# VH-VL binders against Pleckstrin homology domain-containing family G member 5 (PLEKHG5): the designs that were tried, part 8

Target 1, 101 residues: Pleckstrin homology domain-containing family G member 5 (PLEKHG5), of Homo sapiens (Human) (o94827r584to684)
Amino acid sequence: QLLLEGSLRMKEGKDSKMDVYCFLFTDLLLVTKAVKKAERTRVIRPPLLVDKIVCRELRDPGSFLLIYLNEFHSAVGAYTFQASGQALCRGWVDTIYNAQN

## First folded at step 19 (VH-VL; from a5 with light chain Y97H)

Design j1
Fold by OpenDDE, fold request of step 21:
Structure j1 (fold): chain C 101 residues (1-101), chain A 118 residues (1-118), chain B 113 residues (1-113)
Amino acid sequence: as target 1 above (101 residues)
Amino acid sequence: EVQLVQSGAEVKKPGESLKISCKGSGYSFTSYWIGWVRQMPGKGLEWMGIIYPDDSDTRYSPSFQGQVTISADKSISTAYLQWSSLKASDTAMYYCARFDYEWGFDYWGQGTLVTVSS
Amino acid sequence: DIVMTQSPDSLAVSLGERATINCKSSQSVLYSTNNENYLNWYQQKPGQPPKLLIYWASDLESGVPDRFSGSGSGTDFTLTISSLQAEDVAVYYCQQHHTHPLTFGQGTKVEIK
């Protein structure tokens, strides 16, 4: 089931910054991006299983940290997502949290 | 359609300042980086830097750090490349291009030829 | 810095023949997260700006003829023109955007024999 979708600004580390469109389902989060010169969307990261996600709101308003864990509960990925506002940011974090419970 | 339109050719003398522009259209200007690439006469492509117009986050090539200034005015969807004091060695074609960390440089401006000579 | 080295520097092939350009990176440009190579190929015709041909090492940019193809992974990449056409005369560049600073190969000039 699709729980939430929308545009987010994604950062991986300190190097990259890009706008993505995410789809949050009950069991996974998809990170997609519009393909140039086409009205098509492409998945640009492997699906993130909801049960392996740890999200925390950041002090930077509208932003949240997403840590992805492996089967050993070790962090193997880290993303910063920025929503258009604090309310939407919280909505993403809460929805992910609720999907985990 | 996505377009990047650069300012016209420049003929300058050493020591002069210069600011060239790159105007984007046909897409969300604040959602993509704008990069500058130098191509000296008869030579290859050199990355100079990129700027994220929404917040003016700017990344420079070490070779160009402190040599040029990259800026942007998102209100008019325009990026800039400027020199405070040109050198003859700055003679080159300068391209702006839309940059995405996934796709690279997918759209390019037509280039701005800068000629610096005494 | 990741150094991009193309070979050959120049290539002359007959019309309709296969053209092959190699590109080597001094470090891997394979991103472990999505297993994609952040390696692009660009075409620059005389008097024109560069044009994106291939992204992610093997994905064909929209509008690019399918006679162009990219292959390779990690540090070794190849651009192939299966049947060289007159309009393919240009300088071709590989470029990595895996790690800053972004770097280009030195270019390969493709001409008609």
Scores: ipSAE 0.875, ipTM 0.959, lowest interface PAE 0.6, mean pLDDT 96
Fold by ESMFold2, last read:
Structure j1 (fold): chain C 101 residues (1-101), chain A 118 residues (1-118), chain B 113 residues (1-113)
Amino acid sequence: as target 1 above (101 residues)
Amino acid sequence: EVQLVQSGAEVKKPGESLKISCKGSGYSFTSYWIGWVRQMPGKGLEWMGIIYPDDSDTRYSPSFQGQVTISADKSISTAYLQWSSLKASDTAMYYCARFDYEWGFDYWGQGTLVTVSS
Amino acid sequence: DIVMTQSPDSLAVSLGERATINCKSSQSVLYSTNNENYLNWYQQKPGQPPKLLIYWASDLESGVPDRFSGSGSGTDFTLTISSLQAEDVAVYYCQQHHTHPLTFGQGTKVEIK
């Protein structure tokens, strides 16, 4: 079930920064971008299982950190996301937390 | 439609300063990087650097660090490339291009020819 | 720095015949997270700016004819023009954006004959 969707700015590693469109479902988070051909949306990262996400709001305005864990509780991915404001950022963090039972 | 329009050709003398421009339209200017690429006469493409106009985050090629300044004014959807003191070896075609870390350089300006001769 | 080396430097091919251009990177441009190669091909026709032709090593940009294809992974890549047309006379560049600094190959000039 879709819980939240919207545009975020994603940082990955030391250099990458881009605008993405995310879909948060009950069980997974999809990171997508528009593809110019036919103006379709493409999933650009493997689907992130919600129960393997560690998420927290950062001191930077409107930013949150997302750490993705494998089955051994080791970090496999790290992303910084920025929403258009603090309220939207808190909404993402809270919705992810609430989706984790 | 996405469009990048560059300022016109320049004829300069060594030691002069120069600032050329690249105006983006038809897309969200602050959502993409703008890069600058040099092409010397008869030669290939050389990446000079990229800028993220929303926050002016700027990344230079090591070959161009300290040699040029890349800047942007997001209020008028324009990026700039500038020299404080031109050399004859700066004679080249300069392209701006929109950059995204997934797609690369997907839209290019028409180029600005800069000629520097004594 | 990832050095991009193309071969050959120039290529003459008869109309309707196959043209093959190679690009080799000094380090892998495969991003293991999504298994995509961050390697592009650009076409620059005489007197024109470069144009994006292929991204992610094999995906055709919008409006690019089907005779163009890209293949390869990791460090070895190929651009193929299955049936060369007169309008395909250009210099072709590979380029990686996997790792800074962003780097282009030296270019391959394709001519008819």
Scores: ipSAE 0.686, ipTM 0.905, lowest interface PAE 1.3, mean pLDDT 93
Fold by OpenDDE, last read:
Structure j1 (fold): chain C 101 residues (1-101), chain A 118 residues (1-118), chain B 113 residues (1-113)
Amino acid sequence: as target 1 above (101 residues)
Amino acid sequence: EVQLVQSGAEVKKPGESLKISCKGSGYSFTSYWIGWVRQMPGKGLEWMGIIYPDDSDTRYSPSFQGQVTISADKSISTAYLQWSSLKASDTAMYYCARFDYEWGFDYWGQGTLVTVSS
Amino acid sequence: DIVMTQSPDSLAVSLGERATINCKSSQSVLYSTNNENYLNWYQQKPGQPPKLLIYWASDLESGVPDRFSGSGSGTDFTLTISSLQAEDVAVYYCQQHHTHPLTFGQGTKVEIK
């Protein structure tokens, strides 16, 4: 079931910044990006299992941190996502949290 | 249609300053990086740097760090490349190009020829 | 820095014949997170700016003829023109954007034999 979708600005480390379109399902988070035209969209990251995600709102308004854990509970990925506003950001974090429970 | 239009050719003398421009259209200017690439006469392509127009986040190649300044004015969808003091060795074609970290440089400007000679 | 080395430096091929250009990176440009190679191919015709042909090592850019193809992974990549056309005369560049600084190969000049 699709829980939430929308545009976010994604950052990985210090050497990437791009706008993506994310789909949050009950069990998965998909990160997609338009290739050239709106008609062509690609999944640019492996599906992120919701139960392996740790999200926290950042001090920077509208942004949240997403840590991805492996089966050993070790962090294997870290993303910063920025929504267009604080309310939307909180919506993403809350929806992910609720999906985990 | 995505387009990048660069300013016209420049003929300068050593020691002079210069600022060339690249105007984007046909897309959300603040959603993609703008990169600058140098091509010296008869030579290959050299990455100089990129800028994210929305917040002016700028990344330089170590070879060009401190040698040039990259900037942008998102209000007019324009990126800039500038020198404080040109050298003869700066003679080259300079391209701007739209960049993102997934697809690379997908759209290019027509280039700006910069000639520096005494 | 990741050094990109193309071979050959120049290539003359008869019309309708296959053209093959190789590109080697000094380090892997395969991103472990998504298992994609951040390797592009560009075409630059005389007096024109570069044009994107291939991204992610093997994905064809929109509008590019399907006679162009890219292959390879890790450190070894190949651009293939299955049937060379007159309009394909150009210099071709590979480029990595896996790690800063972004780097280009030295280019391969393709001409008609």
Scores: ipSAE 0.875, ipTM 0.959, lowest interface PAE 0.6, mean pLDDT 96
Fold by ESMFold2, last read:
Structure j1 (fold): chain C 101 residues (1-101), chain A 118 residues (1-118), chain B 113 residues (1-113)
Amino acid sequence: as target 1 above (101 residues)
Amino acid sequence: EVQLVQSGAEVKKPGESLKISCKGSGYSFTSYWIGWVRQMPGKGLEWMGIIYPDDSDTRYSPSFQGQVTISADKSISTAYLQWSSLKASDTAMYYCARFDYEWGFDYWGQGTLVTVSS
Amino acid sequence: DIVMTQSPDSLAVSLGERATINCKSSQSVLYSTNNENYLNWYQQKPGQPPKLLIYWASDLESGVPDRFSGSGSGTDFTLTISSLQAEDVAVYYCQQHHTHPLTFGQGTKVEIK
């Protein structure tokens, strides 16, 4: 069910950078943020199906790339995530890979 | 509670330098951007730029690039807006505001009135 | 640059009546990935800093009265005050953060008729 959760810094395109909280389940990854009242959390991106993720650790320490594919294997989303350290980054990449198998 | 507290009003002469401040509290200062917005007397809101205090990544409006410097000191949860040489046309209210790419400018400071006259 | 154009520049509305403010962007502010419009509305009452009213074109910020609503998508947006109150006298701004540079509309002044 739930395999991994935690804070990541998400980048999209050349400008967007923000802290998010991610939940990785066996079949999907949720990207969330707290609503202004700290008690609520909102999913800010469509759930990402684990089977459609291409994930690769980047040379920059603690960073990984996530490419999201559609049913035609065409890239329809691209995200760079930064974990708080290289070990946590590898943990995310490995856990996603293992969930795909 | 989230608060942004700005430095007090300034009365300056043309050619003088100025650095005004915006201190954030009640939230993780390094997890959000701080933006600066100008409002000239009787006019609307103009975005000047934003900074990410954690790494000092800054983005300027083309209208303000090269005219002001935006900076931050995360050790004291403070962002700054500064001019090297003020002009009378810099007379305005300056707001800082917390920025997030999902929510926009969700918390605003009280404003700093800058008056530049001889 | 995405130019944000509001209309009208000002309007006078009787207490309890509907006020309608339009905002048009020169380019779409819809992010196709999540189908959300990165378009906000702010209220600035006399002598006060701006306050966030609506984000994602239609979602009310916490503590905002439900007489305020936002609608529209892509390039055309509307802020509606269903029953104008005296405390709603303010200037209203739309703003996009879909694409840099971040830009505001010129503002719409709402007054009691």
Scores: ipSAE 0.720, ipTM 0.914, lowest interface PAE 1.2, mean pLDDT 93
Fold by OpenDDE, last read:
Structure j1 (fold): chain C 101 residues (1-101), chain A 118 residues (1-118), chain B 113 residues (1-113)
Amino acid sequence: as target 1 above (101 residues)
Amino acid sequence: EVQLVQSGAEVKKPGESLKISCKGSGYSFTSYWIGWVRQMPGKGLEWMGIIYPDDSDTRYSPSFQGQVTISADKSISTAYLQWSSLKASDTAMYYCARFDYEWGFDYWGQGTLVTVSS
Amino acid sequence: DIVMTQSPDSLAVSLGERATINCKSSQSVLYSTNNENYLNWYQQKPGQPPKLLIYWASDLESGVPDRFSGSGSGTDFTLTISSLQAEDVAVYYCQQHHTHPLTFGQGTKVEIK
C-alpha cells in the first residue's frame, strides 16, 4: 500500500545533493528520479525496507536523517532528506514511524 | 526546453577583472547544479567547479580554488564565473553546464571565449 | 584525485567501420550502494560545446543514435561506435563524477580514415 509520495531533496554525505521523488509503501521506500528528456522515472537507489530504517528529524527545519541498517543492525546507509517545510518533513518521519509499528 | 545561454566573447588585458554569465531556462534552476568547465585552445576539458543555485553551495576543483569565483543569482536563473585579475594563461573557452550527481553534465551552454593578451 | 586516461589519443576509422575508445580510471567509479558506474561519455564536435552521449557507463542519452554504446565497470570503460558516420567526427571524453574533484579524460580525437 502506498502511504506517501512526494518530492524531497536528497543528500548523501557532503557531496551529493539532488531532488528526488520518493514513494513510501507499507514495507519499503523507493527513491526515484525523472529520466532525462523522458517521461520515465528511474529508481536510483535500492529499495529501503521500512523495518530497517531509522529516521530522525534534524535541527535544520524541514530536514530529516534516514539511516539504513543491515540485518546485523549496523548502519550501511545514511541520507538526509529535505522537504519543502517542517510539516511535510514531520509527515514523512511520522508516516515511516507508523509504518514500522 | 532546457537551455543554457552564456554571455558573449571577451577580449581583455592581463590584470583586468572579468565576470561572465550563464542563464538557465526551461527547467527548475534551483534543482540542479551549474558547473563551469575550461577548455584551453586545442586542449581538453577541465572541471573548474559547480554551484547549487538554491543555496549557493559551491565546490571548486583544487586547481581553480582561489583562482576564480563562482556565484549565482537564482532570482534570474543566472550563474557567474569571475576573475579579479586575468592572466594570459586564462585564455580559453569557458562552458557552463547543468550538473546532476546522477546524470552528470547533461546540458551545456554555447561557451564563452575569453582572450587575454597584452 | 581520480585520473582518467583515454586510449588512444587519436583514432582514424573508415566510414561504416567500428570505432572503439577506452577509458581507464585510477580508482573505481562504481558506487557500491546502487552498483552504478558514475562514468559519462561526451562528444565534442568542432566549434561546438560537449554533448552528453552516455551516462552510468552504458545508458544512452535521449536522442543519441544507437550506434553509440558504452560498456565496462569499475575502472575500465569503453565507448563504441558500431558504424562510424561522417557526423561522428569529434573529440570524445570520458568523465567521472563518483568522487570530487570531477575529472575528465584527456580526450580522443576520432577522424575518418
Scores: ipSAE 0.873, ipTM 0.958, lowest interface PAE 0.6, mean pLDDT 96

Design j1
Fold by ESMFold2, fold request of step 21:
Order: sequence, then C-alpha cells, then structure tokens
Structure j1 (fold): chain C 101 residues (1-101), chain A 118 residues (1-118), chain B 113 residues (1-113)
Amino acid sequence: as target 1 above (101 residues)
Amino acid sequence: EVQLVQSGAEVKKPGESLKISCKGSGYSFTSYWIGWVRQMPGKGLEWMGIIYPDDSDTRYSPSFQGQVTISADKSISTAYLQWSSLKASDTAMYYCARFDYEWGFDYWGQGTLVTVSS
Amino acid sequence: DIVMTQSPDSLAVSLGERATINCKSSQSVLYSTNNENYLNWYQQKPGQPPKLLIYWASDLESGVPDRFSGSGSGTDFTLTISSLQAEDVAVYYCQQHHTHPLTFGQGTKVEIK
C-alpha cells in the first residue's frame, strides 16, 4: 500500500545533491527520478526495505537522515533528505516509523 | 523544451574583466546544477566547475580554482562565468551545460567564443 | 583525480563498418550501491556543442540511434558504432562523474576512410 509520496532533495556522500521523487509503501521506499523519454520515472537506487531503515530528524530544519542496513545489520547506505519544510519532514519520519510498527 | 542560451562572442584584450552568461529555460532551474566547460582551439573538453543555483553551492576543478568565478542568479534563471583579468591563454570556446549526478551533462548551451589578443 | 584515457586519438572507418573507441579510467567509476558505472559518452560534431549519447556506461540517451552502444565496467569502457554513417563524423569523449573533479577523456576523432 502506498503511504506517502513526494519530492525530496537527496544528498549522498560529500558531493552528490539532487531532487528525487520518493514513494513510500507499507514495506519499501523507492527513490526515483524522471526520465526524459516517454514521461517515465526511473528507480535510481535499490528498493529500501522499510524494516531495514534507521531514520532520524536532523537539527537542520526540514532534514532527516536515513541509514540503510543489510541482513547483517551493517550500514550499506546513508542518505540525507531535505523536505520543503519541517512539517513535511516530520511527516516522512513519522510515516516511516509507523510503517515499521 | 530544455534550453541553455549563452551570451554572445567576446573580443577582449589582456587584463580586461569579463562576465559571460547562461540562461536556462524549459525546466526547474533550481533543481539542477549548471556546469562550465572550456574548449581551447583544437583541443578537448575541460571541466571548469559546477554550481547549484538554488543555494549557490559551487565546486571548482583544481585547474580553475582561483582563476574564474562561477555564480548564479536564480531569480532570472541565469548562471555566470567571470574573469577579473583575462590572459591570451583564455582564448577558447566556453560551454555551459546542465548537470545531474545521475545523468551527467545532459543539455548544453551553444557556446560563447572568447578571444583575448593584443 | 580520475584520469580518463581514450584510444585511439583518431580513427578512420569505412562507411557502414564498425567503429570502436576505448576509454580507460585510472580508478573504478562503478558505484557499488546501485551497481551503475558513472561514465558517459558525448558526441561533438564540427562546429556544434557536445551532445550526450550514453549514460551509465551503456544506456542510450533519448533520440540516439541504435547503432550506438556502450559497454564495459569498472575501469574499461567501449563505445561502438555498429555501422558508421556520414553524420557520425565527430569527436567522441568519455567522461566520469563518479568522483570529483569531473573529468573528460582527451577525445577520439572519427572520420570516414
């Protein structure tokens, strides 16, 4: 079931910054970008299983950190997401938390 | 339709300043980086730097750090490349291009020819 | 810095024949998170700006003819034109955006023999 969708700004590592469109389902989070051809969206990262996400709001307003764990509980991905405001950011963090419970 | 339109050709003398422009249209200007690429006569492409117009986050090639200034004015969807004191060796074609960390340089301006001679 | 080295510098190929351009990076441009190579190919025809042909090493950009293909992974990449046409006379550049600074290969000029 789709729980939440919307635009976020994604930062990865020290340099990468881009606008993405995310879909949060009951069991997974997809990170997508628009493709020029055929009005399609493309999944640009492996689907993130909701049960393997560690998610925290950051001090910077509208930002949250997402750490992705593998089956051995080791971090294999780290993302900073920026929403357009604090309320939207809390919405993402809360919805992820509720999907885990 | 995504377009990048650059300012016209320039003929300058050594020591003069110059600021050339790149205007983006047909897309969300604040959602992408703008990069500058130099092509010296008969030579290949050299990355000079990129800027994220939404917050002016700017990254320079080490070869161009301190040699040029990259800036943007998001209110008019325009990026700039600027020299404080031109040299004859700055004679080149300068391209702006839209950059995304997934797709690379996907749309290019028509180029601005800068000629610096005595 | 990741140095991109193309070979050959210049290539003459008969109309309708296959053209092959190699690009080697001094370090891997494979991003293990999504298993994609952050390596592009650009075409620059005489008097024109560059045009994106291929991204992620092997994915064709919209509107690029099927005779173009990209292959390779890690540090070794190939651009292939399966049947060279007159309009393919250009300089071809590889470029990586895996690691800053962003770097281009020196270019390979392709001409009709």
Scores: ipSAE 0.702, ipTM 0.912, lowest interface PAE 1.3, mean pLDDT 93
Fold by OpenDDE, look of step 20:
Structure j1 (fold): chain C 101 residues (1-101), chain A 118 residues (1-118), chain B 113 residues (1-113)
Amino acid sequence: as target 1 above (101 residues)
Amino acid sequence: EVQLVQSGAEVKKPGESLKISCKGSGYSFTSYWIGWVRQMPGKGLEWMGIIYPDDSDTRYSPSFQGQVTISADKSISTAYLQWSSLKASDTAMYYCARFDYEWGFDYWGQGTLVTVSS
Amino acid sequence: DIVMTQSPDSLAVSLGERATINCKSSQSVLYSTNNENYLNWYQQKPGQPPKLLIYWASDLESGVPDRFSGSGSGTDFTLTISSLQAEDVAVYYCQQHHTHPLTFGQGTKVEIK
């Protein structure tokens, strides 16, 4: 079931910075991006299983940290997502949290 | 339609300063990086740097760091490349291009020819 | 820095024949997270700016003829023009955007024999 979708600015590491379109389902989060000159989108990252995500709002307004855990509960991925506003950011974090419970 | 339009050709002398521009349109200017690429006469493409217009986050090639300044004015969807003191060796075609970390340089300006000679 | 090396530097091919350009990177440009190669091919015709042909090593940019194809993974890549056309006369560049600094190959000039 689709719970939430929308545009976010994704930061990965110290270099990568881009706008993405995310789909949050009950069991996974998809990170997609529009293909240029084409009216289609592509999944650009592996699906993130909801039960392996740890999200925290950041001091930077409208931004949240997403940590992805492996089967041993070790962090194997980290993303920073920025929404257009604090309310939307909180909406993403809350929805992910609720999907985990 | 995505378009990058660069300022016109420049003829300068060594020691002079120069600032050329690249104006983007047809897309969200603050959502993509803008890069500068140098091409000396009869030579290949050289990456100079990129800037993220929304926050002016700028990354330079080590070969060009300290040699040029890349900036942007997002209010008019324009990126800039500037020199404080030109050298004859700066003679080249300079391209601006839209950059995405997933897709690379997908749209290019028409280029700005810079000629530096005594 | 990741050094991109193309071969050959120049290539003359008869109309309708296959043109093959190779590109080697000094380090892998395969991103382990999504298993995509951050390797692009660009075409630059005389007096024109470069044009994106292929991204992620093998995906054709919109509007690019299907006679163009990209292959390879890791450090070895190939651009192929299955049947060279007159309008394909240009210099072709490979480019990695896996790691800073972003780097281009030295270019391969393709001409009609």
Scores: ipSAE 0.851, ipTM 0.953, lowest interface PAE 0.6, mean pLDDT 96
Fold by ESMFold2, fold request of step 21:
Structure j1 (fold): chain C 101 residues (1-101), chain A 118 residues (1-118), chain B 113 residues (1-113)
Amino acid sequence: as target 1 above (101 residues)
Amino acid sequence: EVQLVQSGAEVKKPGESLKISCKGSGYSFTSYWIGWVRQMPGKGLEWMGIIYPDDSDTRYSPSFQGQVTISADKSISTAYLQWSSLKASDTAMYYCARFDYEWGFDYWGQGTLVTVSS
Amino acid sequence: DIVMTQSPDSLAVSLGERATINCKSSQSVLYSTNNENYLNWYQQKPGQPPKLLIYWASDLESGVPDRFSGSGSGTDFTLTISSLQAEDVAVYYCQQHHTHPLTFGQGTKVEIK
């Protein structure tokens, strides 16, 4: 079931920054981008299992951290997401938390 | 339709300053990077740097750091490449291109020929 | 810096024949997170700006003819034109955006024999 969807700005590693469109389902989060010339959407990262996400709102307004864990509880991915405002950011963090419960 | 339109050709003398422009249209200008690429006569492509117009976050190739200034004015969907003091070795074609970390340089401007000669 | 080395520097191929261009990177351009190679191919026809042909090493950009294909992974990549057409006379560049600084290969000029 789809719980939330929307545009976010994703930072990954030292340099990467781009706008993405995310879909949060009951069990997984998809990170997608439009394929410009085809007017299509493509999943650009492996689906993130909701049960393996550690998510925390950052002090900078509108931003949250997402850490992805493997089956051994070791961090294997780290993303910073920026929403258009604090309310939307909190909505993402809360919805992820609720999906984990 | 995505378009990048560059300013016209320039003929300059060594020591002169220059600012060339790249105007984007047909897409969300603040959602993508703009990069600058040099092509010297008869030579290949060289990445100079990229800028994210929304916040002016700018990344330079080490070969061009301190040699040029890349800037943008998002209110008019325009990016710029500037020299404070041109050299004859700056004679080249300069392309702007839209950049995304997933897709690379997917749309290119027509190029601006810069000729620097005594 | 990741150095991109193309071979050959120039290539003459008869119309309708296969053209093959190689690109080697000095370091892997495979991103382990999604197993995609951040390696592109561009075509630059005489007097024109470059045009994106292939992204992620093997994915064809929209509107590019199916005679173009890309293959390879890690450090070794190939652009193939299965049946060369007159309009394919151009310089071809590989380029990586896995690691800063972004770098291009030196180019391969394709001509009709």
Scores: ipSAE 0.725, ipTM 0.916, lowest interface PAE 1.3, mean pLDDT 93
Fold by OpenDDE, fold request of step 21:
Structure j1 (fold): chain C 101 residues (1-101), chain A 118 residues (1-118), chain B 113 residues (1-113)
Amino acid sequence: as target 1 above (101 residues)
Amino acid sequence: EVQLVQSGAEVKKPGESLKISCKGSGYSFTSYWIGWVRQMPGKGLEWMGIIYPDDSDTRYSPSFQGQVTISADKSISTAYLQWSSLKASDTAMYYCARFDYEWGFDYWGQGTLVTVSS
Amino acid sequence: DIVMTQSPDSLAVSLGERATINCKSSQSVLYSTNNENYLNWYQQKPGQPPKLLIYWASDLESGVPDRFSGSGSGTDFTLTISSLQAEDVAVYYCQQHHTHPLTFGQGTKVEIK
């Protein structure tokens, strides 16, 4: 079931920064990006299983950290997502949290 | 239609300063990086740096760090490349291009020819 | 820095024949997270800016003829023109954006034999 969708600015480490379109389902989060001139969307990262996600709001307003854990509960990925505002950011974090429970 | 339009050709002398421009249109200027690429006469392409216009986050190639300044004015969808003191070796074609970390340089300006000679 | 090396430096091919350009990276440009190669191919015709042909090593950019194709993974890549056309005369560049600094190959000049 689709719970939430929308545009976010994604950062990986110090180097990357890009706008993505995310789809949050009950069991997974998809990170997608529009393909130019093709009017289609591509999944650009592997699906992130909701039960393996740890999200925390950052001090930077409108941004949250997403840590992805493996089966051993070790962090294997880290993303920073920025929404257009604090309210939307909170909405993403809360929705993910609720989906985990 | 996505377009990047660069300022006109420049003829300068060594020691002079220069600032060239790249204006984007047809897309959200603050959603993509703008990169600068140098091409010396008869040579290949060299990445100089990129800037994210929304917050002016700028990344330079080590080879060009401190040699040039990249900036942007998002209010007019324009990126800039500037020199404080030109050298003859700066003679080259300079391209701006839209950059995305997934797709690379997908749209290019027409180029700005910079000629530096005594 | 990741060094990109193309071969050959120049290539002369008859019209309608196959053209093959190789590109090697000094380090892998395969991103382990999504298993995609951050390797692009560009075409630059005389007096024109470069044009994106291939992204992610094998995906064809919109509007590019399907006679162009990209293959390879890790450190070895190939651009193929299945049937060379007159308008394909240009210099071709591979480029990685896996790791900073972004780097280009030295270019391969393709001409008609």
Scores: ipSAE 0.874, ipTM 0.959, lowest interface PAE 0.6, mean pLDDT 96

